# VH-VL binders against Peroxisomal protein 2, part 26

Target 1, 213 residues: Peroxisomal protein 2, of Schizosaccharomyces pombe (o74758)
Amino acid sequence: MTHNTMLQRFNGLLEPTHLYIVSVVAYSACNRPDKISGIAKEAMEHVGPSIYPKLREALVKSSPLVGFPRTINSLREMTTNIPPPFPDEFARAADADIDTGKRGKIYFEKTYGKVTQRVLRSMQSSSLDLANIALDYAYGKVLSFNEVVSPLETSLMIIAALVPQDVNPQLRGHLKGALNHGATKEQVMSARNIALEISKECGIQFKGDIETL
Short names: E, the ipSAE of ESMFold2; O, the ipSAE of OpenDDE; V2, 0.75 times the mean of E and O plus 0.25 times the DockQ between their complexes.

## First folded at step 14 (VH-VL; framework fv_cosibelimab)

Design x4 (from x1 with heavy chain S55G; at its last fold request DockQ between E and O 0.89; V2 from the best seeds 0.86)
Fold by OpenDDE, fold request of step 16:
Structure x4 (fold): chain C 213 residues (1-213), chain A 120 residues (1-120), chain B 112 residues (1-112)
Amino acid sequence: as target 1 above (213 residues)
Amino acid sequence: EVQLVQSGAEVKKPGSSVKVSCKASGGRFSDYAISWVRQAPGQGLEWMGVIIPIGGAANYAQKFQGRVTITADESTSTAYMELSSLRSEDTAVYYCARDLYWGYDYFDYWGQGTLVTVSS
Amino acid sequence: NFMLTQPHSVSESPGKTVTISCTRSSGSIADNYVQWYQQRPGSAPTTVIYEDNQRPSGVPDRFSGSIDSSSNSASLTISGLKTEDEADYYCQSYDSSNHEWVFGGGTKLTVL
């Protein structure tokens, strides 16, 4: 129930754009859509209207991890309470002309590096269908799309989405994976810590210590 | 501090089975995999298999397929390795090790080892 | 499938530098991470290098790992050799072809 702005709370930990991406996604993951519009307004005031499509896209990109229902509610809150400086559009229209599966595979391999095959095997062992959907849809159609949110920003978004879910194995992979997409250790830890604090604020109960680099 | 504490030494007859336990403390058991590695006297390390506690999914080295069973109990943070149809050549120190997966590719902690002696 | 080959033994005097090699029989050594484990007499193995060249906390910086693609080998280098470094050292790597962990045969390091 803090009245402080995100910038006041976490000033200096992340670049403002990254801070706001992490913040909205973390709150979305915590099923707190009520927090989204205020943060978005703050973001627009500080960074400018150009951050709006990035926040929107960050939330969209988080949907395979956070879940569609929570993401829908978060975006509804954002779009209903803020006059959009830019209209909603099909940002991925051009994807119809490319092999998004290949794009996803490349992104996946870059994320996991030398442990790619082991991670893939682990996913397949849980479900062949799930592994396929994760690669083709989550990584292919969603996460690897970088026209609005960069791979680095996407990595921070992923961290923000995973921390509230208390899923250390996957978080471990993506904390490290973020480095492969150009994030610094400091950025990774900051994103992790911000998401953790927001999670605690939201009353998330953790099974123990949260994964770290 | 993370610790893996294994059950005590075993003496078994050929044809019997042995079940070794590995209790983890100081961390979140379900966040890691547990690998089993054995070492015959004066020999090197040999990987036997691994289990992911979540769901209890286990993978085994081909050499031990059908003869080894690895299980885990999340409620007690304990992994088990059962080896059946024991032979004299199964005499070894058996180690459990915490296996980092999904991001890292190594064993970061090891149990103290359990000596299993197979003799007639 | 591949094997990892290590020298059976190496020896060196205190204060000197020793290198232990780990050669992969097939595929590229760079395809999968290489780890190094130290096992002192009568003790369980401990991790000294992970993911080719990373040191766990508590492992002194005189331990280092490297990869040489030209020789298809990994190397563990111990500088400023100390008596307590006397141990067996094992390299390890994951085989993606059969999803098994592969250990080298181990190298006995004797500090003279």
Scores: ipSAE 0.904, ipTM 0.947, lowest interface PAE 0.6, mean pLDDT 96
Fold by ESMFold2, look of step 15:
Structure x4 (fold): chain C 213 residues (1-213), chain A 120 residues (1-120), chain B 112 residues (1-112)
Amino acid sequence: as target 1 above (213 residues)
Amino acid sequence: EVQLVQSGAEVKKPGSSVKVSCKASGGRFSDYAISWVRQAPGQGLEWMGVIIPIGGAANYAQKFQGRVTITADESTSTAYMELSSLRSEDTAVYYCARDLYWGYDYFDYWGQGTLVTVSS
Amino acid sequence: NFMLTQPHSVSESPGKTVTISCTRSSGSIADNYVQWYQQRPGSAPTTVIYEDNQRPSGVPDRFSGSIDSSSNSASLTISGLKTEDEADYYCQSYDSSNHEWVFGGGTKLTVL
């Protein structure tokens, strides 16, 4: 049985590190943890061991979007089938010494720019508590931590997590938000298109066209 | 390909209600909000309110709170604006517009407008 | 909430450039994006500028938008005026405090 590498399949659409981040997160969001170790192995062989902590962090960062259960299973597949080349670490241990709430607010404002208050209002209209959790937890503790995976890489990861979920309003905001975090239009569209192809492979049924930049 | 088609002109008596429809095509109805904007003859544009089809969440301009109801029917991809207790100053062209409410400040498509005339 | 003030009318000859101002009464013009709409006689509005300076597809690059924080205003600039540009123009911005869209009073552009 022939099994094209991700690099061959999507040749030239993204640089390899970005391709592997997008790929593992897209498959995780599709509930295909069985795909994760093969992609991580390919990434290690092509890029080297330094990509392993990036893939781990990308999956960890995806957890507010993908959900903990799928993220746990995806990380277990990677850890069980590829021995980590470096000791695991408490990447966010130093966050105890900083105001992550402020960091998250700044990151949220960079993502949404001048539309920040409308987006915040929309979340608050669903639940005040949800909006606070999104700012304090998702943005503050998780997404705004940039020591391992950059803001640009985080934005590509978010796109990969959202495409399989068929949530065009939130995807629309993050396609634009990726530009605000330094991605090019080409990188954004590549991430979106790769995640869409992975979603189709995984049998995801969409209600219509998926948002574009 | 996106199109917003509104219901036809109406003539109403003071004290009655009017319900204007706005049928959307060419996109996924639930992905966008629909805003309503009116324009009295010879006057400017005035925002009335918005509906987000998911959950039917509507927000209204303070001026119209208590008199306007905005609803959506996802099965027909149609939004509705109902204005009650009509007065002569409610004579206007009523527009719907597609509102990219998440992540953008952008009304990207407008309906053709519906003239509502309120007269004795 | 704030108001957006525009001149009532402006006129200029074909081929020339006009600027239509939009002044915010309170709070900063820079806090919220400004949109611009064109409305030809008898027609629905169409968006010619969104989010301060972005052009929708099909809007020629002779239309541009800008923000001036020092005068607390936005501007729509139309260069190379054509007779088809004769229309009413409205600015619009979001009032984050009251959760409402605010339109300017409108400017009638006459191309002589």
Scores: ipSAE 0.829, ipTM 0.911, lowest interface PAE 0.9, mean pLDDT 94
ESMFold2, look of step 14: ipSAE 0.796; ipTM 0.895
ESMFold2 (binder alone), look of step 14: mean pLDDT 90; pTM 0.925
OpenDDE, look of step 14: ipSAE 0.891; ipTM 0.939
ESMFold2 (binder alone), look of step 15: mean pLDDT 90; pTM 0.927
OpenDDE, look of step 15: ipSAE 0.896; ipTM 0.941
ESMFold2, fold request of step 16: ipSAE 0.722, 0.739, 0.794; ipTM 0.880, 0.881, 0.898
ESMFold2 (binder alone), fold request of step 16: mean pLDDT 90, 90, 90; pTM 0.919, 0.925, 0.925
OpenDDE, fold request of step 16: ipSAE 0.904, 0.903; ipTM 0.946, 0.947

Design x5 (from x1 with heavy chain I52T; at its last look DockQ between E and O 0.85; V2 from the best seeds 0.84)
Fold by ESMFold2, look of step 14:
Structure x5 (fold): chain C 213 residues (1-213), chain A 120 residues (1-120), chain B 112 residues (1-112)
Amino acid sequence: as target 1 above (213 residues)
Amino acid sequence: EVQLVQSGAEVKKPGSSVKVSCKASGGRFSDYAISWVRQAPGQGLEWMGVITPISGAANYAQKFQGRVTITADESTSTAYMELSSLRSEDTAVYYCARDLYWGYDYFDYWGQGTLVTVSS
Amino acid sequence: NFMLTQPHSVSESPGKTVTISCTRSSGSIADNYVQWYQQRPGSAPTTVIYEDNQRPSGVPDRFSGSIDSSSNSASLTISGLKTEDEADYYCQSYDSSNHEWVFGGGTKLTVL
């Protein structure tokens, strides 16, 4: 455990908004909700109150990857210890008027490009129903909503969520997918390395080396 | 360093079966798929099938469906390809290859090959 | 299933440039990535190009790959030919409809 701020600890690896998004999601994935409020307070002090809805949305977006229980606890830590500077409203209210299934498909295809059908086949080989749920709900309702957290920021968040889970095939796909959403190689590797350092701090035991770009 | 080491050459009679092994070292065995590719003497490369160890799922080329079985043993980091009802035209070098199956189209490492000769 | 057709052989002098074609029989060549493998006699194949135009670490930049949608083909181009480039070359692409990998017939490159 370091006494340094996240900004000092990971100096220069990512711009501050991206650093805080990656950090809160990595700690959430490590089941360390106790870390969230301190990081959110630091983020608000350094970036300003406008980062709060981004951190809230990044945590919400991470829920298909991190799981609802850890995400619920991380959000509760944030809201209990920091009065929200912005109303907690249904951010996706306008989605009732659009085809989120199509939005999700487009996002999935952007992530994987020409390998889209092969990735879809891989999910289907585990379960046809799970593949449909992933496309319709995880991608359609959750990940492809970009009004608060951009596609690039979403990709960095996904990396932060996956590193602690020790799932190299899916991480491999999203490291490359981040490039397809406009991240630089340096941004991708920084997000991965920050999440890895946080995972080691949290005592995550890996079966071997973690995937790299 | 990633290596794929295959079992030694085999001589088989028509109608029998052969089982070729492919032991992977370096990396994490369950993070990758293993494809099998054969090459008859003087001929080109022919894909036979793939195993994805994390799910245990195998997929086979239509030509070999019903004659080939591909399996994996995570505890030994070894993939196996078994070809049954052997004919003389099955004489070939059989290769395994490591497949980056999620997010990439890329065989990044190949085994040294195993010669299987089918003769009476 | 689609097929990938390559010339049986090509030859060229050291220092020159050679291009090996790979034509897809049905559907668009651009729909799926194309890989290229080099195989010397008695050796396993090695990857020289993946995903249309990417080089693995250690492959010299004189190897390049390209896609031509108008002729429905992929090409492997080797510039500054060296005698060690003499080998068989195979293209490969994924058949999304049948979930199979497809190899081209192979091209024997001779460096005269």
Scores: ipSAE 0.769, ipTM 0.887, lowest interface PAE 1.2, mean pLDDT 93
Fold by OpenDDE, look of step 14:
Structure x5 (fold): chain C 213 residues (1-213), chain A 120 residues (1-120), chain B 112 residues (1-112)
Amino acid sequence: as target 1 above (213 residues)
Amino acid sequence: EVQLVQSGAEVKKPGSSVKVSCKASGGRFSDYAISWVRQAPGQGLEWMGVITPISGAANYAQKFQGRVTITADESTSTAYMELSSLRSEDTAVYYCARDLYWGYDYFDYWGQGTLVTVSS
Amino acid sequence: NFMLTQPHSVSESPGKTVTISCTRSSGSIADNYVQWYQQRPGSAPTTVIYEDNQRPSGVPDRFSGSIDSSSNSASLTISGLKTEDEADYYCQSYDSSNHEWVFGGGTKLTVL
């Protein structure tokens, strides 16, 4: 499906900016960095150059979920093939003066709401180290940073990152989590469905039905 | 359609053990947890424990700690609950239930129940 | 640790509205989601309310759930009562202090 077709299909359900954020992260998760530049160019054409830093940050934010190798390749492809309209600055420089662990914890609690303790317990039961790193690094340093990509956009990006990985339990949590961050059901489902279509296009094999709201 | 089908009724002597099975169909077994709940005759529901089949990790109610073992076989989409050192007070209908975890906190499907009778 | 307390029984005539309460003994009722399960005689429980006030597919909108923080209780309300609603109802909530599921004692609903 072309992005024009997607834009038409999801018109009124998902903003173009969000559609492109979801798309680039979904392709990255599918390990298709070759698709990133074309999408980014189209995004800049349709939305304007101001979308570029959001796409870049969305990919950066996806790294704890998608993995650093795929994220690196996606960003490499994008930066190599597209002259950046804005310089690549260290956006998180200001984080040196704050407790990012605390910020992450707050973000985590907002994401999972009343199921926070059960989710945390589940992670801890698997690995105390993993749970700690997830909170301090993934949520603390990466996902809770909202200067470039908002919490709502971050939630949509997370959905886009998880769908191609066929991880229904985590997807279940973050589909609902997106609602907690202010996304509408339509936005959440749109992000899911776009990621699903991209996954199928990329030949992702699923073990069964994909989690939904 | 998702279904949980449990093994048949059991009659046991005090001091023995019982193992009840719960076979899931119609869904992705590894994406959910399985909880066990029992109900003594004329009494309420009592949670016993839960397992996440994907990890094999089980958690038990303190009341049954050391006496109950919950396991799962992903290849057959079957969960098991074994209760040892049976007493007359263990006479009950035992239910398995699909436990949504991570995103939700409720049991959406239940087995039909297995009556376990403990008598001398 | 906490307990959930329900009335032993409630009764009402068809077409009327009935409310079943579920009171948490310690901590806040709002800290964890409350679920409601229906159990007809000789049958396994079925979910009628999850996460305080959500209805699963297939459950009539006559069923509703609510939380009252002032009384530290949850309530199941059944409007337009039908004979088929005669059953035992159980509330449930997760205890984060010991990571156990807690059920209320159950309420027998009789449709007169």
Scores: ipSAE 0.893, ipTM 0.940, lowest interface PAE 0.6, mean pLDDT 95
ESMFold2 (binder alone), look of step 14: mean pLDDT 90; pTM 0.919

Design x6 (from x1 with heavy chain V50W; at its last look DockQ between E and O 0.86; V2 from the best seeds 0.84)
Fold by ESMFold2, look of step 14:
Structure x6 (fold): chain C 213 residues (1-213), chain A 120 residues (1-120), chain B 112 residues (1-112)
Amino acid sequence: as target 1 above (213 residues)
Amino acid sequence: EVQLVQSGAEVKKPGSSVKVSCKASGGRFSDYAISWVRQAPGQGLEWMGWIIPISGAANYAQKFQGRVTITADESTSTAYMELSSLRSEDTAVYYCARDLYWGYDYFDYWGQGTLVTVSS
Amino acid sequence: NFMLTQPHSVSESPGKTVTISCTRSSGSIADNYVQWYQQRPGSAPTTVIYEDNQRPSGVPDRFSGSIDSSSNSASLTISGLKTEDEADYYCQSYDSSNHEWVFGGGTKLTVL
């Protein structure tokens, strides 16, 4: 078989929805926004138009990890080349009525379990201010919101975002954290391996072996 | 495979300092933390502190605060522990250990140990 | 500040089973993972259990770890004792309040 579609290329590694989430985020993290519209088109053909909001949210959710510039360009590729099947809206509008800081703390603690305080201390050792921003913004407002993309899907997205960046300590934590959010070992390893293959295609040079579960 | 090789035994005078090295091989040095643990003759294990080489941040046990300095050199994959104002009670074997500090509680490899003897 | 208390020594015959306890003085033993280290005379420590009950690669399955909330303690259990298991054993856990690692006082295991 040729590698025409993501589904053919990675046959059976993940269910289609998870495959497409991992794929768009991995290419975005590799700075290949040109790949996004083809994947989104394939996803809508094979899963249906309802996957489009999930891909959009997965890319939005990836922004604290991938960075705003790459995320903006990836979303622009998708919206410019594919008419959205549903109107765009403020998915987090209901957050105005909740304590997102508390939601983020709970999500952070579920991700890391008994090692939560050591991870928090490690972030603080880089910068107290960064650690607070990560909890309040990245975890509180972005990652802990689960109305469109579930905690399991979010965990696979995080793996896809981190693999291309060659950041083994943080990847190590999120490979294990994905299990805590309900992913199976097989799902975690598939997400990691798909992201690694995409990274190699995109010319990412790793300083050594990438972390594994 | 992963190996932590420490510098050789030292004999020091009271009031001086000692600097022990720990060279890591068989892995990516900056992906892990390095902890330092000592053991006086016939005694138990005592954690001294650690360093996260990727950030350069170090944290010390309260008992050693002000006397210990832990550093790392990424270019040589080597961590260092310096203990100052040495006393006879500092006679011990000093170990380095590799610490999975993000997502795990686990010292997975230990150095062979460095005997430091403080004698007048 | 908490301490981890272990018996000073324990003895048992080859082929039998021994359990070494590690009791936490304040706060819950379950709040932080417990590790166990083996140290043979003249050698560096090696990890035999991490994160309560996980065995590193190469550690035989006759080594196991457990947590008992009712006694606020961790236990290392060694079954099928061999003379090579004669060593000092240390438990360890993280003190989140003081941001440092705490070791137990150590237990000398004698295999007749």
Scores: ipSAE 0.766, ipTM 0.882, lowest interface PAE 1.0, mean pLDDT 93
Fold by OpenDDE, look of step 14:
Structure x6 (fold): chain C 213 residues (1-213), chain A 120 residues (1-120), chain B 112 residues (1-112)
Amino acid sequence: as target 1 above (213 residues)
Amino acid sequence: EVQLVQSGAEVKKPGSSVKVSCKASGGRFSDYAISWVRQAPGQGLEWMGWIIPISGAANYAQKFQGRVTITADESTSTAYMELSSLRSEDTAVYYCARDLYWGYDYFDYWGQGTLVTVSS
Amino acid sequence: NFMLTQPHSVSESPGKTVTISCTRSSGSIADNYVQWYQQRPGSAPTTVIYEDNQRPSGVPDRFSGSIDSSSNSASLTISGLKTEDEADYYCQSYDSSNHEWVFGGGTKLTVL
């Protein structure tokens, strides 16, 4: 499926900004940085230049999930091929005077709602260090920052990052988590399905059925 | 269709051990946890513990700490519950259940149950 | 730690509505999801309600769940009672303090 066909298919189900956010993160997760600049350019043409910071931030936010190497390559590809009028900036300068750990904890609890303790226990059972780093860094420093990409957009981005990795337990959590951040079922499923289509395009092999709402 | 099939009935002496198996089919075994629940004759349900097969992490009810061991084999999609130092009070039907975690938190499928009888 | 208390038995005629309560002894009933399981005689339990009020596929809409924070209890309501509904019903909730699943004592529903 061509990207244009995908846009048409999900038109009305997912707004263009969200569609492009999901797309670039999904391709990044598939380790296809070569697709990022083209999508970004199309996004700018369709939505306007204001989408560029969101795409950049979405990729940044995906780094704890997709991994730094793939994220670095995706951002490099985008920044190399996008016009200079959109320079890099340190958006998180505003975090200098806040407790990001506390912010992360609140965000985590909102994401998982009544299953927060079970999820936390599950992570802790694997590694106390990992659980701590996930909360303080992934959720604290990265995902809970909402100055550029909203919590709803972040949830959709997370789905896009997880689908290509074929990690159903985490995907299950974040599909539902997206609803807690205000996404509709249609938006959640659209993000999932777009990521799934991109995954297939990228030749991702799944172990079985992909988690759904 | 997802199914959990447990091993057959057991008759054990006090002080011995029993190991019950639970084989899953029809789904992705590694994407879920397995909980064990028992039910004494004419009594209610009692949770014993759970395992996350993909990680091997297990958690047990305090009541059974030191006597119960839950394991899983991903290659065969089978979970095991071993209960040692058996007592007459351990006579019960033992159930395995697929335990959703992360986004959801409930048992969606149950095994058919395994009767374990402990008698002198 | 908390316990979940259910009535030992309830009975009602076919076509009527019955409600089974599940009261949490400590903490808030709203802190964790409540599940309901049905167990017919000689059979394994099956899920009829999850996450307070959600029905699994295949469970008829005659089954519904609710939470009452004022009484610190959950309720399973079965409308249009059928003979096939005769079973034991168990509520369940997760205890975050000790990370254990807690079941209610069970309620025997008799269809008269």
Scores: ipSAE 0.888, ipTM 0.938, lowest interface PAE 0.6, mean pLDDT 95
ESMFold2 (binder alone), look of step 14: mean pLDDT 90; pTM 0.920

